VH-VL binders against q9h9l3. Designs and how they scored, part 340

Target 1, 176 residues: q9h9l3
Amino acid sequence: PRKMVAIDCEMVGTGPKGHVSSLARCSIVNYNGDVLYDEYILPPCHIVDYRTRWSGIRKQHMVNATPFKIARGQILKILTGKIVVGHAIHNDFKALQYFHPKSLTRDTSHIPPLNRKADCPENATMSLKHLTKKLLNRDIQVGKSGHSSVEDAQATMELYKLVEVEWEEHLARNPP

## First folded at step 17 (VH-VL)

Design EE12 (framework fv_unasnemab)
Fold by ESMFold2-Fast, scan of step 17:
Structure EE12 (fold): chain C 176 residues (1-176), chain A 122 residues (1-122), chain B 107 residues (1-107)
Amino acid sequence: as target 1 above (176 residues)
Amino acid sequence: EVQLVESGGGLVQPGRSLRLSCTASGFTFDYHFMDWVRQAPGKGLEWVAEIRNKFNSHTTYYADSVKGRFTISRDDSKSIVYLQMNSLRTEDTALYYCARDEFDSGYYFDYWGKGTTVTVSS
Amino acid sequence: DIQMTQSPSSVSASVGDRVTITCRASQGISTYLNWYQQKPGKAPKLLIYDASDLQSGVPSRFSGSGSGTDFTLTISSLQPEDFASYFCQQANSYPRTFGGGTKVEME
């Protein structure tokens, strides 16, 4: 079934010293990398640290950003009932304040066959940037002005597709 | 309730121009790809053109039979998709449907309008 | 362009019959194939998307199968409201293309 999407979120720092990660952008792509959703999201709390070097988010992006409650509803409508692919995806679900069933979740930071193809230890947590360079021969997250969540979601889907047949067969034999 | 309402059809002479409109309601229009599909009298379906959503740069695609003559465009603020038809030929005579293209699980036309009739005749 | 060859062009059937319609792509299209139903004077209606996924609200007697180049739409027990034309459509690449259609007529 191709009821499968990939997600990547950008977070900004809120709360004391900006230590709380709050959702500020979300990108969702379909199986072929076409963009279903890509919005800047306004956190309900004051932004202390834009974390621009990683998030790519600046104050001007917040001017017409979608309020968190509205964005959350839109995003969950897309994710519900689908296989959702992400990299270290627990961080994205936490920022969304959302529980997605484990049986429908695929985390490219924890897929042993993917690490094996990249000549990395099967149980190690490798960065999206490293896996993408090693397996797709493509540089992502280039420069110091922040990451593109669209680019990251697209890379994540492409990485999963390299092991999809093998990993889905494994999950069918060993249900989570 | 999702609704698509086509308008702008009529009788025109070969070589003339006509612009079709499709007004959408009941969904987040700017999130969807939109397509035009036509059907000649008593014949099958023929895909004409597609315009992608705002997240995919409103990229456009056309059937070979209409390339260079037809232009698809959209106004997301009004929830309208257009089909500008230039240099019309008798072969363009058809019922023209507007369709919503859902692409979360494959790519498919989940809602269609009732169509607007275009007759190209001398 | 990917050509979609649909067969048969017409079939006569009775209520309760199993009806099978086939669609062949000139190139591999994975599972990017949809099936539509069209009744006289009406717009087409989506039945099945991505080769085998049943659209919400469509009766379970409709099913789709196949991948690559060969696809099948099956109506397990034909009902009076199923007498209509059926079209396959590939969405693998541009331009998108439809099959020629199959008319399911009452015997």
Scores: ipSAE 0.855, ipTM 0.923, lowest interface PAE 0.6, mean pLDDT 93

Design EE13 (framework fv_unasnemab)
Fold by ESMFold2-Fast, scan of step 17:
Structure EE13 (fold): chain C 176 residues (1-176), chain A 122 residues (1-122), chain B 107 residues (1-107)
Amino acid sequence: as target 1 above (176 residues)
Amino acid sequence: EVQLVESGGGLVQPGRSLRLSCTASGFTFDYHWMDWVRQAPGKGLEWVAEIRNKFNSHTTYYADSVKGRFTISRDDSKSIVYLQMNSLRTEDTALYYCARDEFDSGYYFDYWGKGTTVTVSS
Amino acid sequence: DIQMTQSPSSVSASVGDRVTITCRASQGISTYLNWYQQKPGKAPKLLIYDASDLQSGVPSRFSGSGSGTDFTLTISSLQPEDFASYFCQQANSYPRTFGGGTKVEME
């Protein structure tokens, strides 16, 4: 029952006008929020826009950052065979250039019971910040110096645990 | 291949100090929590100390029997975990194992060294 | 501290026997319980983690069950190489604690 981790990634802008989102940090926590992985990751392309207000990433973090191909290998070893929890997790998998089986994926931005507990429309895509405040009475992503992917992954796991029993039963009866 | 090699054990007088080392190889050392577990001659296992990885601030934890006397530390650049043992007592006589603490699915010691013997005797 | 009471302290068994070892925690530990095997003169070897997950390379005759306070290690058909000591260990809270051990001896 505990082959479950939560992930959150930070992306920077690469390519023309910084429009491409490239992986620049990844955090993975276990069921209790202990950190399995937290590395700055060097994109293979030139960084045009650090998106620091949201990513928290600065030029200094790139100096000894793990190259993308190496980081990807390390991350995939942790994720393989586990239930992976994230918020809007498709963006993280896209940045990792990785496919994770839908049967082992849990996206806290698309779990109707979780929205219901937060008094939000069941089919709306609510932000991690909003759900965390409503359900855990905790402020995350505070300020303008960027998000902590560790904090976000920890909040995501705690949110999932609120509906874990109900949602796992639902998925067993209604496989994705 | 994962390997853990303990060293530094020996015969010491009560009240003296000894430092144990555990050299790790075959895995990303700075990503793992590391523990010391001891076993007195003919007795069972006793957890001694733990040090978490760099992502968890190298936080340390100790068994009540060693608090204030033992210090666990690590050097990630050398892939070594240490156990500094001060004010040794005859009750500290044991084989000391170094263990890798995997925490991706629960918390468990998946690899152990062969151990290093510490004998505290007058 | 969470105390782990393991029983029996020893059991005499024959090859082919079903052997069960129990471990009781003084407080709820969810599924944060591991089982280790130790042969004379050797370091312990992980058998089961998180109460019921079989470690890679460990024979399927070993199984673990339980949650909360009551846990069981079962060896469905004892083999000659299984005569050893077995220890449970909780990892729910600090300090981490081991059971007193069970010695499985040849009858």
Scores: ipSAE 0.831, ipTM 0.912, lowest interface PAE 0.7, mean pLDDT 93

Design EE14 (framework fv_unasnemab)
Fold by ESMFold2-Fast, scan of step 17:
Structure EE14 (fold): chain C 176 residues (1-176), chain A 122 residues (1-122), chain B 107 residues (1-107)
Amino acid sequence: as target 1 above (176 residues)
Amino acid sequence: EVQLVESGGGLVQPGRSLRLSCTASGFTFDYHYMDWVRQAPGKGLEWVAEIRSKFNSHTTYYADSVKGRFTISRDDSKSIVYLQMNSLRTEDTALYYCARDEFDSGYYFDYWGKGTTVTVSS
Amino acid sequence: DIQMTQSPSSVSASVGDRVTITCRASQGISTYLNWYQQKPGKAPKLLIYDASDLQSGVPSRFSGSGSGTDFTLTISSLQPEDFASYFCQQANSYPRTFGGGTKVEME
C-alpha cells in the first residue's frame, strides 16, 4: 500500500585518515520487504578504510561495483515521489548527496511512539538493532562480518509499520 | 522503449511439451519480476506463473492448474524469461502473455507482450 | 485461493455516461488490486494500480477506490475509445487472481 520504500546504506571511509563516509552499498525494499535495489557502489574517492566490521564491505565487492554517479541516478529514480523510511536516514541522504522532502521522510530513530512501544525514552535515539530485538523479537546485525543493508532496510520497514497509522495521523495534524 | 516479445507457441498434441520464450528490451531486466498470464479463446485472464528478480533469489510461483507441469525460468544475461510446459492438456489452449511485474508500489503488470498462441488438440 | 468477483459482467452505455465497475475479493487484500483494460485483439493495458494510483498516460476520467474486499473502477465520462473489457486483479497473495471481466458495450 502507499508509495513507500525503506532504505539502508553502508559507507566506507575515504579522505584523510578515512574520516569521510562514502556510499559503498545501498538496499531499498518495498512495503512488504521485497528488494527493489541492492548494489555495491564504487566511491569516486580512494577507499582508506572499509569499516568491514560494520559495513560488511570488502575489497572483493568493489570489483563489480556500480560507479557512484550511475548508482545515485538509479537510487534517486526509485526514491523520487515516495515516502522513504530509514533509520538515522540523514546519514544515508548525506552519503547519496541528496535532499529528500521532509514531508516524505520517515526516520525510525526519531519517532516517539516507536520508542514508547519499546519501553524507551520517547526522545532518545535508539539503535536499529535494539528496537528490532525489543519490538520484533528478531536479532539483526549478528556476527563479526558486518551488517546486511537488506536485513536493516527490511527491519526498518517492519518497525515503521508498527506505528504507521498513529504516526501518519500525527504528521497530517502537524505537518513538518 | 520497453518491449516484450513472446515466441514458441504452436499446435501440439495432448501430453506433449512446449517451451515459450519472452525476450525483453528497454529496461534493466534482472531488476524485475516477470510473469506469464494466459487467456483461453473468448475467456478472461488467468495468471500462470511468476519468477522474481535476482535480488529476491529468483523465487518461483505457480497457479494450481499448472503446478508440477509448468516451469518458469529466466536468463538474465540474455533478458529472456521462459515457460516450459509439460504434460499439456486441451484446457491449456490459450494466448500466452509475458508481463513485467513492477513492485515499487504494490505489484502490477505495467507492460505486456502481444502474446503467443498455444493450441493443444489431437 | 482468493476469488475475485466482478460486476456487472457487461454494461451498455453511451458516450458521456458515468460507468462504475465493482470487484469483490473473497478475503481481505488491503490495497493490492489493479485494473486493466483490454480491447478486442489486443493485450491488456494497465489503468490503475494499488487500488487508486493512476498509471502514467491514462486519462484522468479513470479512477479507482476501495480497500480490503470491495473495490470500484469509475469512468467519469465515457469516451468512444473506452468501449472495452475491464479486469481487476489481486496481487496480495499467490496465486494471483483476476476477476471475470466486465464488457463495456455501446448502447
Scores: ipSAE 0.848, ipTM 0.922, lowest interface PAE 0.6, mean pLDDT 93

Design EE15 (framework fv_unasnemab)
Fold by ESMFold2-Fast, scan of step 17:
Structure EE15 (fold): chain C 176 residues (1-176), chain A 122 residues (1-122), chain B 107 residues (1-107)
Amino acid sequence: as target 1 above (176 residues)
Amino acid sequence: EVQLVESGGGLVQPGRSLRLSCTASGFTFDYHYMDWVRQAPGKGLEWVAEIRDKFNSHTTYYADSVKGRFTISRDDSKSIVYLQMNSLRTEDTALYYCARDEFDSGYYFDYWGKGTTVTVSS
Amino acid sequence: DIQMTQSPSSVSASVGDRVTITCRASQGISTYLNWYQQKPGKAPKLLIYDASDLQSGVPSRFSGSGSGTDFTLTISSLQPEDFASYFCQQANSYPRTFGGGTKVEME
């Protein structure tokens, strides 16, 4: 009965030698894949490494980016009380510095039926790119200019919809 | 300038109730989780309770030692966090600190009030 | 609950000494570990967050390291104002838990 959204975050490197991961973009889509939120986010710490190859973030995206505290408030207003779908979603929640209830969290990197459909070992952690290619016949995260968090969030929702009925039944019988 | 000012402490008999307040200023209060941490005389720090921000539905968490007896609440319009303490025991005697829970690379208490003393004795 | 074991409980040191305090979690907490300093009659003050990040305004002689279950706080060259109690705290899980504290006192 709860509404469902999918999330994907991009991080940049802050702190000594850029080893700390700080939130720098967040995209949230609804059940149909429509964008509810997509903003560049300014970390409170100095950005040492944009990690552009993976994040797609460049210095120009930080001009007029939403400060972390304001962005966090906006994002959590959208997530609160909803079922949140993500891929390796613990990393997104860590970047948001947020604890979402496990009963309302769906991680497509840890859904055995999804791996089974992709002819992958049920307990292996498969990448979003691999599962999307195998199950949706679509290439995401193409090239070397970084990932689109909108594209990743949309793919994540579509992957979850493939196993939604089976997995929701499993969770109802085996509450987390 | 961030400030947290606790009040409401005092001497109270076992089994009675006491309400603590913490008035915050100098920051966007409704965007922060707020916590209570206590320290018994000559002892270490013990986390008591947390209340989340509006965007996390003001969810509350408690230490096992106070569950069912203490209630944390907040009034965002006044920038005040409260701790209602019922069925007080002698082991609740402590200095009670209000702390701001900040987010950056992890959760941490970056600002603390000076504390308010609660003494539970007969 | 995650138990935080802090050692030593006290250490006697002189100005200029290197002081190391250790903190051990009963289960993995990644890097969600903070260090606080408390002087007599004062509220605690944040020194280090997320295991190794130095809080603004804290002198560079303070450093933190570790991940998982084993963590250390190091004061490279002890100054007179550093004689105080130090507490670690895990922020990974509820309830939040503190170490028992380490008192750094003058030799």
Scores: ipSAE 0.000, ipTM 0.489, lowest interface PAE 14.8, mean pLDDT 88

Design EE16 (framework fv_unasnemab)
Fold by ESMFold2-Fast, scan of step 17:
Structure EE16 (fold): chain C 176 residues (1-176), chain A 122 residues (1-122), chain B 107 residues (1-107)
Amino acid sequence: as target 1 above (176 residues)
Amino acid sequence: EVQLVESGGGLVQPGRSLRLSCTASGFTFDYHYMDWVRQAPGKGLEWVAEIRNRFNSHTTYYADSVKGRFTISRDDSKSIVYLQMNSLRTEDTALYYCARDEFDSGYYFDYWGKGTTVTVSS
Amino acid sequence: DIQMTQSPSSVSASVGDRVTITCRASQGISTYLNWYQQKPGKAPKLLIYDASDLQSGVPSRFSGSGSGTDFTLTISSLQPEDFASYFCQQANSYPRTFGGGTKVEME
């Protein structure tokens, strides 16, 4: 294995009408899916909308959550210098207020060979849930209690591993 | 500065028990897997046990030679990992190392203590 | 259990020599293989992790290669401080297992 991790973040709504997405949980797993980091994160702004159906975040999780500035430092220490895999990962980086080099970023929502394996149009943006069911025969994000960012990060790594050899060869020939 | 300090070794009769401790400092202890590795006098290295971090439910693993006799545990509030050794045998005689297990890029023991000696003899 | 066979068990070498140590796993372990150095009376020290990554602070004369079942540790130009024992270790599955060791001794 390469120096490679997968990340998934959960966001809550802050700002006017809860329209701003602020980081409230982050999970990072290694190549085998073992958990390197999984913390609830306290946004610096008042939470207007927990978005619990999707995020799984509730008020109770904020009581002893790690402040954003501290969590960001911990997370960036893990990500720096590694290939980081995510699904629609630009949202996670935006919530972290972080720029990760494109050469070390892998977004499973925009990998044509992965869509081809799933019998989907190569330029379509497919959900993590759909790709995981189609390619791994596994149901994730089930129920109404919100998503598990650990489960999502693990699924994302497994999806990437299906096309890793082919996609890394493509990127070596066609640098981003 | 990362430090691991083992203690609790000594001379003990067969069938008795010893508890080893490893006190860690200089890093976020609860984020790391911790391992015990032993070395018999003049021999090679033998992995003994591992305890995972809190994000992986403190799951424990043991070498077949010690399973059922040894128990690894940890106290994250004190940054200590323990090895409870029961029903000790002459073949358990070794220098016992505590090691920090980094797993961000593979799985590897990046820091080791100086070890504590366990001698099982009549 | 995955058995790690390390060879040679000992090698006599001179300063400036290229030294090669090999390690073979009884099953495929991908790149989950580490190399440690141990000097008499001292704890082991990590040299190489994940088959080929050099640990911070380790001299560049040390390098690792291989994947699957066959792995190699190379010291490109042996220095006096390199006379020591070397151990490979697989981290692919439990129980974790070490090779038998290779003693690099002065010729």
Scores: ipSAE 0.847, ipTM 0.920, lowest interface PAE 0.6, mean pLDDT 94

Design EE17 (framework fv_unasnemab)
Fold by ESMFold2-Fast, scan of step 17:
Structure EE17 (fold): chain C 176 residues (1-176), chain A 122 residues (1-122), chain B 107 residues (1-107)
Amino acid sequence: as target 1 above (176 residues)
Amino acid sequence: EVQLVESGGGLVQPGRSLRLSCTASGFTFDYHYMDWVRQAPGKGLEWVAEIRNQFNSHTTYYADSVKGRFTISRDDSKSIVYLQMNSLRTEDTALYYCARDEFDSGYYFDYWGKGTTVTVSS
Amino acid sequence: DIQMTQSPSSVSASVGDRVTITCRASQGISTYLNWYQQKPGKAPKLLIYDASDLQSGVPSRFSGSGSGTDFTLTISSLQPEDFASYFCQQANSYPRTFGGGTKVEME
């Protein structure tokens, strides 16, 4: 079914010692990798640590960023009723303060057939970068200026498409 | 309520130019792809042009029949999509519809305006 | 360009009839096929998207099926308001192309 999108979020550190992960960017792509949503998001709490090496977020991105409550509404409107694909997606849902039905959630960090195709242990949690290199022969998250959530969402969708038929069949026979 | 209102149609002579506008309201315009579709009197539908959203670089696409003559553009701050029509030909005579292109589940035109009529005649 | 061949060009039917319209793509388009209804003097209205998904507010008597090159729109029990023209459209590749249309007329 084409009611399927892929999401990737970037988080910054808020709270004590910057240990709380707060949403600061979200990218959502459709089945073909076209971008439905890509906004910088202003957390309601003071940013202690931009985590720029990983997130790519800098103070300049916060100037015109969408406030969290508004961004959350926009994002949830896109996700509702759709199969949502992500990598370690529970972190994205936690940052969104959102519960997406497990039956409509696909986490590429927890799909045994995908690991098997990458010659990795089926129960291991492999990074998006590793799976993308092994299975798509593409380098993502290159350099030290932070990740592109658009690039990550696109890679995540492409990875899922490699196992979509067999995994959807598995889930139909073994509902979560 | 989603609304699309086309304007700018009229009677023009072959070789002249005309600019169509489509004013959108009731949704986040800058998140959607926007399309122009035309229909010649008593004929079927013909897709004319598409402009993608800001997240996809406002990339444009055209039907072969209009490539090099028509230019689609948008002003996200005003929620308007335009179709600049140059070197008009009699075969460009049609009712021109503006359509919202939803692409979250396939690619489809879920809302259409009422259209604006373009007649190219000597 | 992908050519969309729609059949029949017209069909005469009575209220309560089952009407089937077919659309064939010259190349594989997966499920990127939409169906639109157009009543005289009105803009087209989306009925079905992505081959088989019914648009919100469209009666359940309308259904779509197919994938690849062969697609079907079915009206299970024709109602008076269904006398109209119907168009398929592929959205797999540019340029986007429409079928020639099918006019559903009263007998």
Scores: ipSAE 0.831, ipTM 0.916, lowest interface PAE 0.7, mean pLDDT 93

Design EE18 (framework fv_unasnemab)
Fold by ESMFold2-Fast, scan of step 17:
Structure EE18 (fold): chain C 176 residues (1-176), chain A 122 residues (1-122), chain B 107 residues (1-107)
Amino acid sequence: as target 1 above (176 residues)
Amino acid sequence: EVQLVESGGGLVQPGRSLRLSCTASGFTFDYHYMDWVRQAPGKGLEWVAEIRNKYNSHTTYYADSVKGRFTISRDDSKSIVYLQMNSLRTEDTALYYCARDEFDSGYYFDYWGKGTTVTVSS
Amino acid sequence: DIQMTQSPSSVSASVGDRVTITCRASQGISTYLNWYQQKPGKAPKLLIYDASDLQSGVPSRFSGSGSGTDFTLTISSLQPEDFASYFCQQANSYPRTFGGGTKVEME
């Protein structure tokens, strides 16, 4: 194992008509899927839309949630210097208002060999749910009470491990 | 400063019970797995038990030599990990260390306490 | 249970010597192996984790290598403060197990 973690964030809607995505939960797991961090996060702006069907966030989760500034510091301390795996990870980094070096970032929505193993077009952006079903024979994000960011982060790490050797060799020869 | 302070050791007769405590400070205790490791006089290290963090359901694991007799538990609100030792045997005589398990890059004990001595004798 | 066989059990060395300690697992443990140093009357101190990662504050003369079943701890140029016992430990599966230890003594 490497210094490698997987992340998945949940966002709620803030701003006009709830169109701005603000961080409301973050889960981080280690290489083996053990949970390093999983906290509800209080956005600095008023929540207009909890997006509960997808985020799983409800008003009750905000009562003792960690303020954004504090949570961001905790999360960045875990991510710094590590290879960070995510699915469509640019959305998570945007919600964190964080830049992670591209050389240490792995996005399972943009790994051609992973799509190839799933019999999908190499350059298509496939959902985490689809790739997990095809490659791990596992159903995630079931029901309508919201997604589990822990479950998503764990699935993301397992998907990356399927192509880790091949992809790390590719990146060593073709640095980003 | 990370500190782990063990207490509760002493002299006890075979078949009796003893509870060890380890008070932690200087870090976010509820994020970490916590372990007990013992060392018999003049001997090597033996892993005893582990309790995982709150995000992993406080799952517990034990060495075969203590399984069914020892119970590891934790109180995150007080930053204390415990080792309840029942049906003690002379073979349990050892210095008992509390250790912090850092699991972000493998699993390893990065901080240890000074240990508390348990002597099981008549 | 995974058995950890450590060798040698003791070695006599002089300051400036290169010391090599080996550890063998009874089954594959990937790189889930750690090395600890213990001085008389003191608690163990982490030297190397995940087979080859040097812990912060540990001198660069210490290095670790290996994967699978065979692992090595090397001290490139032994210093007076390095006379101690060394233990390997596997963290691949439960129960966690330690090697029997190697005592590095002054000759």
Scores: ipSAE 0.683, ipTM 0.884, lowest interface PAE 1.7, mean pLDDT 92

Design EE19 (framework fv_unasnemab)
Fold by ESMFold2-Fast, scan of step 17:
Order: sequence, then C-alpha cells, then structure tokens
Structure EE19 (fold): chain C 176 residues (1-176), chain A 122 residues (1-122), chain B 107 residues (1-107)
Amino acid sequence: as target 1 above (176 residues)
Amino acid sequence: EVQLVESGGGLVQPGRSLRLSCTASGFTFDYHYMDWVRQAPGKGLEWVAEIRNKWNSHTTYYADSVKGRFTISRDDSKSIVYLQMNSLRTEDTALYYCARDEFDSGYYFDYWGKGTTVTVSS
Amino acid sequence: DIQMTQSPSSVSASVGDRVTITCRASQGISTYLNWYQQKPGKAPKLLIYDASDLQSGVPSRFSGSGSGTDFTLTISSLQPEDFASYFCQQANSYPRTFGGGTKVEME
C-alpha cells in the first residue's frame, strides 16, 4: 500500500532537570523516501537541555521554528488515515500528544521477522542504527553532531519494506 | 482556496524564447512539487517538467522532447514556478498548464490552473 | 520511456450505462497510476490516484482498479455531467507519461 508514511521526531529536554521530552523536530517521508515534512518545532516550555549529541538540535534552530500547536496540526493532517511507520514510534506519538490507531501503526522496533533477518533475538528491541547496518549495509547516526530525523525516517521506511508483505499478511490474520 | 494562475503565453517565432509564470496561493507552496503539463490544439496531455520541493533539493525533471531547451525553476518566497522555454519549435504550440503535485500517497496532480496559450509560428 | 496506451479512443454511451476505460503501461508501474477528467474548455480534474483511491468530492460511481501494467477506470452508471475526455497518467518513473485519452460521447 502507498497510503503509508514514515516518521521520526527529535526531542529536547524540558521541565525539571530537562527530564521531559518535548518535540523539537519532525520529519515525515513517503513510501519512496521523498520528504513530505521537515520542520524544527518550538516547544511551549523553556528548553533546559538541547540533547544535541542525539537530537542534532541547537539554539539557532529554534529561531523561526514552527510553534508546537501549528506544527502538530500540520503533522496530524499528514498522518491521519495513513499507515504510519516508525522506530519505537510510541515516543514520537507521545511527543506529538497524539493517538494513532494501532491497526495503522507499524513499529520497526517490534517486528519479529525484521529482527530475525538481522540475526537478532526476535523479541529484543534493537536500535535503528543496528538494524540499518545489518540489513541495508548503511551507516546512519554517525558522529557526535546529532541524528538526522530525515535520514532516520528514510531508513525506517526501507527497513519496513523488507518485511512489508510478510508482516501485512500476519496483521491481516492477527489484527491488533 | 488553492489557486494557480499561469501567465506569459503569447505568439513567438521559431527559435525564440518565452518565459511562463505560475503564481500559487492558498497553500504552503514550498512544501509541494510543481509541474508543467501542455496540450496541443485538439490533442491529449503531455507532461513537460517537474521541480521538487525545498527538502528534495529542488531537483528537476524533463520530458525528452524539451530536455536541453526548457528550464523549470521556482521562487518559494513569491510562490511562483517558472518555465523558461528556449529554442522554441512549432511543435511546442500548446496550452500550458501549471499543476500542483501531491505526493503523500503516490504522485498526482490535484490542482491545475486554467493554462496559458503559447503559439510558435512564423 | 513508459508508454501508456488507452482504449477505446472514443465511446458513445447513454445515461445509465456502465462505461469502462482501459489503460496499459509498457512496463510495470506498480499502482502509480492516476485518472483525470477533462471537459471541453476546462483544465483536467483529478478523479482517482494511486490506481484505486477516489479523490475527495468525486462521486462514488467512479472507481479504479489494476496494478502492474493493466488498469481500468469504471463509471458504474453514466450521468449527463460525465460526458468528457478521460486520461490515465503514470507516476512510477520519469518522464511522467499520459495515455492518449478516451472521449466519452453522448448517444
């Protein structure tokens, strides 16, 4: 099915000691990996910790960033009615303060056939970086300047496509 | 309300140049791929060119019949897409449509302008 | 380049008829096929995208099917406003290509 997108979000630390994860960037790609959306997002709360080594977000990116409420509306308009693919996607939905139907959600961190193809334990939660290296022979999230949510969303879609036929058949027989 | 308004058409002699413009309004222009499609008098539709959005490097694609002669470009600050037509031939005579390319579920032209007429003759 | 062949080139039909238009691609295009309607003097209007998805606001009497190389547009019960030209278009690869069109005429 092409009514399918992949999402990856970057979060920064807000609240006491920066322990709350707040949305600060979102990337969405279509089935072929073309970028539908990629905006820096301004959290409604004061940023305590940019978590730059992982998020890639710096203070400069917050200048002219899209306010959270506006960004959320734009993102949800793209996601509604589509199969949404992500890696540990519950974290992305939590940051968006959004519920997406489980029947239309695909989490590449919880697909046993995908882990099997990577010679990993079927029920382990493997990182996106590890699965991408093992199955696509590609290095992502390299260096210490932070992750690219575009790169991560593209890798996530490509990983899902490796098991799409098998997993969709499984879900049809075993609806969530 | 989404609107696309083409302009710049006219009568030109073979070998000359003409630049078409398409002014967009009512949507986030820089998010969309934009295309030009033409239709010769009494004939069918022919795709001419596409320019991708800012996140896909403004990559351009052309039909073989116009490659090397036509250039598609865009000005996201003004919400305008252009078609620069060089070395015009009589077979380039057509109504030229500007179209918005939606690509969330496949790739399809969900909005079209009314078109601008280009006539290449001596 | 991927060639798109439409048949028939024209068809005469009456209100209430079931009309089918076929489009064939010279190479596999998965489901990356769209259908457009064009009325005289007007710009084309999107009817169906990704082979079978009905565009918002388009009547349910229009339906699309197919994958790979063979595709069909069906109008289940032709209405007066449906007399028009119809075009398929592949979006699988560059250059994008249209079929030659099918004119649905009254009679």
Scores: ipSAE 0.785, ipTM 0.902, lowest interface PAE 1.0, mean pLDDT 93

